VHH binders against Twinfilin (twfA). Designs and how they scored, part 28

Target 1, 335 residues: Twinfilin (twfA), of Dictyostelium discoideum (Social amoeba) (q869t1)
Amino acid sequence: MSHSSGIPASQELISAFGSANTGDVRLIKVVIKNDELVVDQKLNVQSDFETDLELAHSVLQKDSPCYILYKKDDKSIELTGYNWIFMFFVPDNAKVREKMTYAATRGNLKRELGASHFVDEIYSSNMNDFSKKGYQQHKLHQESEAPLTMEEQQRNDEKEQGLFVGGGGSGMHVHGISFPVDSDASTAVSNFINKKFNYIELSVNVDDEKIIFSSSSNIDIEAISSKISSTEPSFHFFRYSHQHEGENLDSIIYIYSCPDGSNGTKSAPVRKRMLFSSSKANVEQLVTSHNVKIDLKLEINSPSEISEESIINELHPPKVEEKKAFSKPSRPGRK
Short names: E, the ipSAE of ESMFold2; O, the ipSAE of OpenDDE; V2, 0.75 times the mean of E and O plus 0.25 times the DockQ between their complexes.

## First folded at step 12 (VHH; framework vhh_3k1k_2)

Design a3 (from a1 with D99E; at its last look DockQ between E and O 0.20; V2 from the best seeds 0.00; counts 0 for: pae E 6.6 > 2, placed apart)
Fold by OpenDDE, look of step 12:
Structure a3 (fold): chain B 335 residues (1-335), chain A 122 residues (1-122)
Amino acid sequence: as target 1 above (335 residues)
Amino acid sequence: QVQLVESGGALVQPGGSLRLSCAASGFTFSRYSMRWYRQAPGKEREWVASISSKGSYTYYEDSVKGRFTISRDDARNTVYLQMNSLKPEDTAVYYCAREKWTSGSYEDFDYWGQGTQVTVSS
């Protein structure tokens, strides 16, 4: 259940949206003010649907999140009025708190206005995506089933599902939260990439909303579990040098640990968990931005969930012997 | 190996029609959006048309709208550009391109062919 922020739509917004279905309004910019969703700006139809997308771009503020309710030219089959696009702009430079609030409020806004009115949704941190070209790209992308690189797939999956591969925890991934990175953390990442250390631990300073350095060392895989806190969330990068099938491999393992009270751990506060969860992608990017591939991503709640065996199994899943489909014996031809 | 091979380029008179083909190989064609580009002499390469992987969406550069039609045949792994009402300004080398996803961002292309020359002249 996506914890709705509980921020309601103002009556003005509701009314404005209703009126827009019969009027000349092309778009409604919606912002959160005083814990209410309010109309910030309305623009009328100037041209065709695609051309007017530039209007959406024009109302964006580089440092402030917003919603844009964008009216299409086609009428709804099911509802009275037009089809709408729900646009959600979350710039990278926005305050984390704002990003979270807007993310949490997104569902509520749709619900209050009628989710069925919205036939499409654009979510982006890039202003350029809210343009004619951006929309076209969006549509092309939506249909594109191009094999995403594993990394792209993971990113997409992370974006869409907010789910880190492995841990069942329904973590509300607030997309687009970028915390500044402390210099020590950056240095640690560099050291990791440069193989000065095969292990680094990063954390989030909740008060400062920064990614910070915790520790770095050279460790064996058996020591990983001992490095994971049972009381605090943390991020871990580990370079696992090992042999597999006669080949020497350096596998990069990214571990997000978030204690939840299970297996003897102490659950971190909800807010802290949310912040850390939201930072997963950003933290990952710290390493991947250096053209380093992450071979395994793990989300765990307890140090006990990490073992050499578990890691190896994930890195090198046992070849499921394709059960040779027993060729059904050809039914002997009736003479 | 990903390969795109354009064909169909020719010399035509103004007002004439031409159909370009781009044969794709080395990848699952039906999963990719495809694009046509063109490059006139002394000019930068410009986007002409796009078609989504399923063919549900087609987009065109403004100067070719109403005249050009992009289509695809997934059974033949081929994307087409039907060009009608050709103008001298349409003279260019036409390139077929595959769309790419890079690092979560959309890129216009990752592979293109060698191009085919289209010349519109009286």
Scores: ipSAE 0.646, ipTM 0.877, lowest interface PAE 0.7, mean pLDDT 86
Fold by ESMFold2, look of step 12:
Structure a3 (fold): chain B 335 residues (1-335), chain A 122 residues (1-122)
Amino acid sequence: as target 1 above (335 residues)
Amino acid sequence: QVQLVESGGALVQPGGSLRLSCAASGFTFSRYSMRWYRQAPGKEREWVASISSKGSYTYYEDSVKGRFTISRDDARNTVYLQMNSLKPEDTAVYYCAREKWTSGSYEDFDYWGQGTQVTVSS
């Protein structure tokens, strides 16, 4: 696969980290320059590790990704020196190629510096997550996670090449891997946007590393399930024209299908499934870059999960959602 | 459906103590971080304290640190706020809130109760 970054840590970075582990350095800002991971800034300890988290915020640049190696105040049990937090800031408005490069490089950076040093990780596109309050929210959220099974851990490890939410913000941030888009796929997206077709299917040619066009047509909602492969991962966009509460609506539906061997499907190799899954956000951006809102996003493992009923229930839930502020008084203990 | 019901608010003299309770139902309480907020008349709602789902991490706004203690009892689906050394500035309606799972903001929450009035005077 040619999407490997191949970007090594500079000797200066390795030496700076080793020295900082026993010295007065609080943080090291790391960037990619001239195909190397290099030190951009070092800042010294000023206070306790929580108060100093504002220093991490202070070195961020709104439009530029970076890593921050952030030293805690507690000593490592296994290693000489301190425990560290690995921070990865990737703003949404950074160049897509740059976001992909930083995402693909982060695992190797940790490995070259010694992954055992990093007892925690914060990944986010939101600058405010690299602050004292952001850290507190990160810790609260981590404790809410259930233990992972072996298969769940494998999936998470495979996703480390993509971007994941590390410290908070308004939602999970997954930036994914970006492949070049073939001209036929770009044309198909335009034809979908311009309503020439109400359905398109896109795929990834893994060997050529391109997002490619598979099909386009005008179909009824009942035909979507038959368009979805039971053996290959795929991406689908559908415009659902329907009436709800007397109003005519055109809802844009984005479906990622990844057969896993259940319900009569055949699982694709793990590598292929991961590459498609990592492309979800970039395929979505092909449509949203035209100022189109996607009304429903679905991830499925089988064509049987898609029906008119399931789509309607997701678009128009049977009950009114309650606002997060001031609900009606409620009573405990309902059977 | 998710329900949060606060209780224990009262009129109390400066220097006094109160214990607020928030009874939760309609969700798996033990999997969520919980927070207390307060709102004085004419002010924005402000964060007071947070407790993680297992109780291992607690965080407090600076003006209440050392005076207030947040705790939880998962067997009773209840979060508490023990308020000691109360000051007139603590007068507010106090709300408990459930952490919004998809948000990292300390001001984000998806459900809260009707509130309980705490008044510190006389």
Scores: ipSAE 0.053, ipTM 0.634, lowest interface PAE 6.6, mean pLDDT 78
ESMFold2 (binder alone), look of step 12: mean pLDDT 82; pTM 0.831

Design a4 (from a1 with D108Y; at its last look DockQ between E and O 0.24; V2 from the best seeds 0.00; counts 0 for: pae E 5.8 > 2, grease 25.8 > 24.2)
Fold by ESMFold2, look of step 12:
Structure a4 (fold): chain B 335 residues (1-335), chain A 122 residues (1-122)
Amino acid sequence: as target 1 above (335 residues)
Amino acid sequence: QVQLVESGGALVQPGGSLRLSCAASGFTFSRYSMRWYRQAPGKEREWVASISSKGSYTYYEDSVKGRFTISRDDARNTVYLQMNSLKPEDTAVYYCARDKWTSGSYEYFDYWGQGTQVTVSS
């Protein structure tokens, strides 16, 4: 789902994978070092394919993402050699930047090694899913569908009757980087760009690590402060229609809010704050990729930092004259 | 609403055969993996066999492999356990169970029936 990162496979890794079909290699553990995909461990066949799945479990480190290229016992019908399983371990407690880097690099790794070698994939945050028992559960659930909610069933019924309206996108391309975006978030961005709404709020689903929709509405600038959570990080786009010095303006304002405990706010957990902070540029690009200029970017720690006055002062800074005495200036509202 | 009703348990001699049935209702049966568990007196409930939602994959506990066969009939919303070459250690209450969908989790169950007693005695 992501575009290629700037992280190539090392020559050692490419050679090791190519050679594995002529030797007794069971698995190759792959990690990212110095912006390159490298071999971290290589383990040989000990037993049959299913029994050896415990070797995959044995090379995992509980706090660190990795890939495992795992060789099956059956031979490919299309290629010389054996079929492989692509394994991607992403523990929940890994650093957010590291998780994002590995997620963005997954597609490039498969492409550089030859995606047709991989007949199955296991993607999990749970170490136990990379074992014999975990593989069996993977196969059992691979063909199952998640239970439908009542709303999902209604939409499917309407689709069958030709009444279904809807759709969505799962990703966007920005400067050679791609990231997951829920379809509802893409729709909200489109509605904001098409001026159906002058305000949208976006968030990040920490479990799925994708940008999601929170809310949309038409509001006055005075209401923006009340839309900002004092306990959760969040992203906001607001179109401020106003007049300044005889000119009608539609200023696009991008606000990242990260409560830190100041001004009556409650600091969010560090994991969540890091995920949101690392997503700022990706969220911005959802709007700017449609040829929309952001006129003001604000990073705040409290809803109380946002007011019409603070926004006006940042958009249209007052002319500064030589000061005659010390005085308390207005807050600029920028970070 | 969700119901799983096991049947077919009986008293049998060692070496005998039984077929257990589990009639399912109150949910879309074809979307779920199904499992058999058993509980012998004084022991915890233990896994016996699993079948995927389309029937493409079946798995068995080592002690029953080659003797037991799990199958499903989606038209009748029923999962079966054919038990051959029964041994006294197979004596237990047998339960049919439905997989629970939970993000990042496997082997969780949300429903099972009252069970059916299988007794293997000489």
Scores: ipSAE 0.125, ipTM 0.651, lowest interface PAE 5.8, mean pLDDT 78
Fold by OpenDDE, look of step 12:
Structure a4 (fold): chain B 335 residues (1-335), chain A 122 residues (1-122)
Amino acid sequence: as target 1 above (335 residues)
Amino acid sequence: QVQLVESGGALVQPGGSLRLSCAASGFTFSRYSMRWYRQAPGKEREWVASISSKGSYTYYEDSVKGRFTISRDDARNTVYLQMNSLKPEDTAVYYCARDKWTSGSYEYFDYWGQGTQVTVSS
């Protein structure tokens, strides 16, 4: 249950939304000001539903999150008025605090205005998704897989980018949290890429909202477990040099560790966990931006979850002998 | 391996009709939205049409609206482009593409075929 921020909708917003169902308003841009959801901008209908989506794009600010209540052309069957699209824009460059606040407030806004009015939802960090083309793409995607909740979409995106393999709990991934990278962290990454070190550990300074350097070393795979904290979340990159089937391989392993209290660990505070979870992609990008492929992504809650054997099994899964489905002999046709 | 193979391209007269086919293999066809693109000589490749995985949504470039129809047959792993009222400006190599499942990317496809030539000429 996403902790509702408790930020209420202003009476003006409520009234504006109500009026929009009978009026010429196409969209309402909603922002959070002074711990209240307020109308930032209203635009009227100019054309058809799809064409007017460009209006949504036009009201977005590249560095500021917002909601857009977008009115469709079709009327609601259940409610008086029109169907609406709930748009949630969270740019990558927005402050983490803002991102979190808006994310936490999203549900409340829908609730206060009437969730049933919204027949569709678009969540994105990309301004281009709030356009005619973006909407069409959205619809195509929605049908391809069960209407993926934003969370599901994120998961899919993450899967496509390489699935963190491991029991990581439903971490509230705040999309688009990009923390600045400390110089030492950048240097560490560089050193890793340049093979000065085959292991680096990065962390997030929660107070400063920065990715920071923790440690670097040259280690064997057997030592990796000992490098993982049982009390603090952390990020690890490890270059695993090994032989497989006669070939020398350098496999890059990305490990996100987040203690959850299991197996003798101490759970980190929720906020910290959220920040770290949200930083996974950004941290990964630190390495991949150098044209380095990550061969394995692991999410673990305890150092005990990682071993040479577990890593090898993930890197080189045993060839599931395709059990040749014994073609059941065609039962001789009853003459 | 993902493969898309276009067919049906031909020389036709203005006002004529043509049906393109794209045979898909190497993936679960029914789970993907499909697209048609075209590239005329000396021009950039342009989007023509899209169809959702279930066929509930179809979209068209404005210049082909009302003339072209995208459809799919999941049993045959095939996407089609019915082209009616063809014009000389429709002359291009037509490509079938698999819709990429990525959020926020302007790259709406991850695989495409080799294309089939459509020429509209009197």
Scores: ipSAE 0.680, ipTM 0.894, lowest interface PAE 0.7, mean pLDDT 86
ESMFold2 (binder alone), look of step 12: mean pLDDT 82; pTM 0.831

Design a5 (from a1 with S103P; at its last look DockQ between E and O 0.23; V2 from the best seeds 0.00; counts 0 for: pae E 6.4 > 2, placed apart)
Fold by ESMFold2, look of step 12:
Structure a5 (fold): chain B 335 residues (1-335), chain A 122 residues (1-122)
Amino acid sequence: as target 1 above (335 residues)
Amino acid sequence: QVQLVESGGALVQPGGSLRLSCAASGFTFSRYSMRWYRQAPGKEREWVASISSKGSYTYYEDSVKGRFTISRDDARNTVYLQMNSLKPEDTAVYYCARDKWTPGSYEDFDYWGQGTQVTVSS
């Protein structure tokens, strides 16, 4: 093993997954050998998606962790090929070092194969959860437990960033893992922090599941609206240099834009919108990890929602005199 | 107090149809997955069908797939089992059950009713 999360996927594994995504393979069992993620077993489609789940059970060894890349029968809406389930079996009686190595390597495996291919995850120490009945119970349980909004789930996932180590029972949901950051994006953030540029745009490469660089420049606040796509979700950081009440300010503004078809925009596919929304906090942290405070955060569905006036009003709200006390109904939270 | 009351069982001829009902009370019905089980004389209870809390997923034992349909009506707090093309092998007491998730187990439930008898003449 070279490092806790530095174990690479073998070329054989990458090629096998690419071929399986458009071919007749049902599952690929993946193990770590000689500091590399390798194909241990590959089984072909024999029946429909649910019936073949018994094949996943059949490849487990009771004392040994493994991953299973399991192909569904439905095609991806946004990507070429099929949707997949990522399965992570970590038996309680496996060696502690081995359990830790597999847990630490899980994110790297998904990243190298393109995590957007995986629409569901089953993580368990019980081999019976990797079967037709286990999958059915997994789906029933997910629906009964879906209490949080997408934003609330992302916030919870971000507080728990990092790799999860198995040791409990089935049914632990893992969602909203952080995407890796491309080197050009990291460089762009550094240049923004060091004030070489006052504006950067970041995006997510859906196939590689990483945060990537889109553009950087020095612009005036009036140009921000023109930088925001009407068709693609995107992230923006802008340093707004201005005066307010005699004081020079450099306000850091973070904008997440997600076109939804309103105000003349074109809605992006649902999966893309969810992937970008899940990345909001990770992208924000790229800047805040450098001890930089974000002064304004905006979520918009159209470039028309942003202007110098709207930004100033949010940064420096006008004073309003209270004449009478008023009460308003409050909205209760949803489950 | 959780209650599940099954009804609709009857004596029918082979090839006939029945609709079973399960009236639920004492809990927030729309938050739970529901199941049907059956138990033939001298045999152990066996799972028949499941329906998720919002109805998005339905699952069936292979021997009833295509003949039985599970459904739910959240306004009436009721689970149904439409049984078509009945065979003598379907003769059993049918039970409605509230799903209980337990890791590694797929027949767990926390409440079930007294059952309703379905008899298909031989």
Scores: ipSAE 0.306, ipTM 0.772, lowest interface PAE 3.5, mean pLDDT 79
Fold by OpenDDE, look of step 16:
Structure a5 (fold): chain B 335 residues (1-335), chain A 122 residues (1-122)
Amino acid sequence: as target 1 above (335 residues)
Amino acid sequence: QVQLVESGGALVQPGGSLRLSCAASGFTFSRYSMRWYRQAPGKEREWVASISSKGSYTYYEDSVKGRFTISRDDARNTVYLQMNSLKPEDTAVYYCARDKWTPGSYEDFDYWGQGTQVTVSS
């Protein structure tokens, strides 16, 4: 079941976009409501492509992220319909959770509507970038090979790192946006680093937009599965003290658990899953910033997916005896 | 040091034509978009035209559309402004500017020249 890592598009939105390719619609403002991508506004063509860009500006809300699907005047060569610009507005004052949700959903929206329809993309926190002048500047900049200023680089990095759902894993994470860390969570991390506890669990308070402390204890490896919820996503750090090949090792294991409804679990809401997934890197950084190496990273959907045996196998994979590739006997030369 | 030197300004009659040049030095010219501005007496400086680094995109102020053409020669590190059908209202000092795109900033340029005077009068 392809874990839809983003907020799904409503049928209305899909239909609206399809119709817009043959109709008089210039732009579609898209927002997330009730864990669905929905049409917020549609505006018709009033003038030429560049002039109508002011319409995009007019539909923006200062404190609310949105997508704008903007239709160009030129038709697609490959597809039926017009070329489109994908606009992503993320104001700085928006809630972190909203920023993350929208960022994580961006790719999904493009995919669901057909990514090839979009020949350009504008991502900005400034409303003025969604105008005729803004677009022109955008185009000029795209061709510019000038060294990015530090600010530009940072923004570009933020755009590249923060907006891309990275990783082959089942979870979409947004880079560059992080929740603040609650003091208790920080303390827990410190306690973990200082070996007061060999296990800590962290979570995300979605309402408060904070990384929070859940629990800490000293446990054996056999108890790890019992610490994983079947109904709520969470983060786990475990220090596994063990012997391997005569050497005493302290292995740090980072586990992201996210129930998906499989194996008797209850799936969390899509938005919650996205937020947790997007926080994986930030949570990891809480430990690694103390110059602690994580030896094993696991992503699981069910407590049943983790065991002592599975962890040991991942930490210490059995030496695959290099089957000596039997040298194919040299075919006797045809004389 | 970045330098921009405008030339070609002159007195012309209404309906006449003029070609302005801007010689650039001190930076990799081909990597930057370029702009023309003008400032009439007692007026604020106004944007006239832009050209992208590769020349793929050109933009014009509405009042000069169809009359003015911006172009560039990277081999000569020069940007041009061909002005046709000149009008008295086109009288101004014309400035060449290097494009600067800073996200969130409306400052569209970082360097400009000394300007060249264009006067359109009968």
Scores: ipSAE 0.724, ipTM 0.909, lowest interface PAE 0.6, mean pLDDT 87
ESMFold2 (binder alone), look of step 12: mean pLDDT 82; pTM 0.828
OpenDDE, look of step 12: ipSAE 0.717; ipTM 0.908
ESMFold2, look of step 13: ipSAE 0.193; ipTM 0.697
ESMFold2 (binder alone), look of step 13: mean pLDDT 82; pTM 0.837
OpenDDE, look of step 13: ipSAE 0.719; ipTM 0.906
ESMFold2, fold request of step 14: ipSAE 0.066, 0.188, 0.115; ipTM 0.625, 0.704, 0.654
ESMFold2 (binder alone), fold request of step 14: mean pLDDT 80, 82, 82; pTM 0.812, 0.828, 0.829
OpenDDE, fold request of step 14: ipSAE 0.690, 0.685, 0.679; ipTM 0.895, 0.895, 0.893
ESMFold2, look of step 14: ipSAE 0.273; ipTM 0.748
ESMFold2 (binder alone), look of step 14: mean pLDDT 82; pTM 0.831
OpenDDE, look of step 14: ipSAE 0.692; ipTM 0.897
ESMFold2, look of step 16: ipSAE 0.069; ipTM 0.639
ESMFold2 (binder alone), look of step 16: mean pLDDT 82; pTM 0.831

Design a6 (from a1 with S105T; at its last look DockQ between E and O 0.17; V2 from the best seeds 0.00; counts 0 for: pae E 5.9 > 2, placed apart)
Fold by OpenDDE, look of step 12:
Structure a6 (fold): chain B 335 residues (1-335), chain A 122 residues (1-122)
Amino acid sequence: as target 1 above (335 residues)
Amino acid sequence: QVQLVESGGALVQPGGSLRLSCAASGFTFSRYSMRWYRQAPGKEREWVASISSKGSYTYYEDSVKGRFTISRDDARNTVYLQMNSLKPEDTAVYYCARDKWTSGTYEDFDYWGQGTQVTVSS
């Protein structure tokens, strides 16, 4: 159950949206004020659907999240009125709190206005995506099955679903939350990349909204579980030097741990879990920005979920013997 | 290795028609959006048209709207540009390009061919 912020749409917004289906309004910018979704700005139709997308761009504020309800030129088949695009702008420089609030409120807004009115959705931190060109790119991308790197796919999925599909926890991942990185954390990452240490642990200072350094060391794979807290969320990078099929490999493993009360752990507060979950991508980027590939990403709730065996199995999945489809014996031809 | 090979470029008279082809290889063609670009002498390369991987969406630069048509044949791993009502200003080297999605940003292309020359002259 996506923890809706509980922020309601104002009557004005509801009315405005209703009226827009029969009027000349092209878009409605919606913002959260005083724990209510309100109309910030309305703009009328000036040109065709695609050309007017520049209007969406024009109402964006570089440091403030917003929703834009954008009316298309085609009428709905199912509903009275037009088809709409739901636009969600979350700039990177926005306050984390705001990002979270808007992310949590997104579903509620659509629901209150009628989700079926919205035939498309654009979610982005880039203002340029809310333009004619941006929209076209969006559409091209939607159909593109290009082998998105697993990372790209995940990012796309995350963008589309607004939910980090982490294995177990329904954590509302607010995309685009970039916490500043503490100098010690940066140094730790550098040390990791430079192979000074094969293990680093990072955390988030919730109060300061900063990625911070926890620990670094040289450890064996067997020691990883002991480094993972059973009471606090944490991030771990581990360089696993091992041999596989005669080849020496250095595999980079990224572990996000978030205790949930299972297997003897203590569940972290919801807010903390959300912050950490939202920081996963940013923390990952700390390493990948140095052109280091992460070979394995793990999300766990308990230290007990990590073992050498589990890691090896994930890194080197057993070759599923393609069951040779038994060629159905050719039915002997009837003479 | 990803390869794009353009063909069909020629000298044509104003008002004439030409069909360009781009043969793709080295990747799953049907999964990628494709684009045409052109570069006139002394000018920067400009986008001409795009087609989505499934062909559901086509987009055109304003100057070619109504005259050019982008299409694709996935069975042949080929993208086409039908050019009608050609004008002298359409003279350029035309390039086929594959769309790229990287790091959450959409790039216009990651691969393109060597191009084919289209000259529109009386």
Scores: ipSAE 0.658, ipTM 0.879, lowest interface PAE 0.7, mean pLDDT 86
Fold by ESMFold2, look of step 12:
Structure a6 (fold): chain B 335 residues (1-335), chain A 122 residues (1-122)
Amino acid sequence: as target 1 above (335 residues)
Amino acid sequence: QVQLVESGGALVQPGGSLRLSCAASGFTFSRYSMRWYRQAPGKEREWVASISSKGSYTYYEDSVKGRFTISRDDARNTVYLQMNSLKPEDTAVYYCARDKWTSGTYEDFDYWGQGTQVTVSS
């Protein structure tokens, strides 16, 4: 269980879903609160399945990710109860950490409720995609995109992963697809592991849908911020050699940067951001598959969030006698 | 080059019928969903109907639902719009468009034709 995200479904949510599956509830809005998946809102059936899709739009908050469990009108052939659509709203202006937490928790939510209930999925950053018209476009694109995706896919040595490729538009399920890794990127990872370089940058070629090499060098920690683009998403590995409390340490730091338009940055197109976000685990595994531990993972929206002080505080949190929780909504970005 | 050529527009009486055609070339027609839009004089272009790449799904604007039928013939690389029970408010230039994968906005298509004029008399 400690291998999973650690964010469980509340008993309230499990009970509400079970009741809705045999009752008159149309949708359940689910959010993460206090490290638990909870019911935020329930709305009853008002009309047929397609007309009621406007209710899904009505429960969205423009700056906050959420899940919507949306009940169809047809009963499951396979299970007792109705068929459901799993909806995941991921607005562009939400914090990267928040978006990543919801993305990482999605599988756990479906597992806790019973994944077989969900016969369709909609993932989007656009509120309009959670409407009657948005659903119609989802079905149109789902049919068209699936054949093209299959024609361009090959089984490879890489682990199969689910990908969300509908960045900012109609969302769809893309089963078992991971981007191939270019040979230069694999070589760069090897050189980082072998300590030839203490810093590497990797990227995604969005046209070829490959993980590619950007740069490698030997740098001081103060130079990391200058290596991070303020306009393009990117992945970084850095080996930080330092002393802490008399010990010499080599800490491996993994940074995912996704500029969001704050602090002088420029937001990349939604599709690009979703492709990079979907690649985060695959990029991490390039290093961890060599039995190398990542000591710190950082997700940032601006180069200004990285400094020696911020990294040290994350690696070696100071002892503070506080009654309040350690974690709060991320800063320093303001929207 | 991607080309979409609409035809079949005419002057018709209220209550009449008309069939529009859109001939497609320069791309693999069977892999794309297709749309019809219309634009009346002095108005913004509005979505009318959509059809999926295999034809399994069709969708219509509420004002044309039940009166208009979108269809496709992949052997002829053609999408059709059968328009029945025509009303004066259906008067517009009708455009065929190729859908693209986007964030879900109806104005986000990558190619459209030059249009065909439909006029429903007083």
Scores: ipSAE 0.091, ipTM 0.633, lowest interface PAE 5.9, mean pLDDT 78
ESMFold2 (binder alone), look of step 12: mean pLDDT 82; pTM 0.832

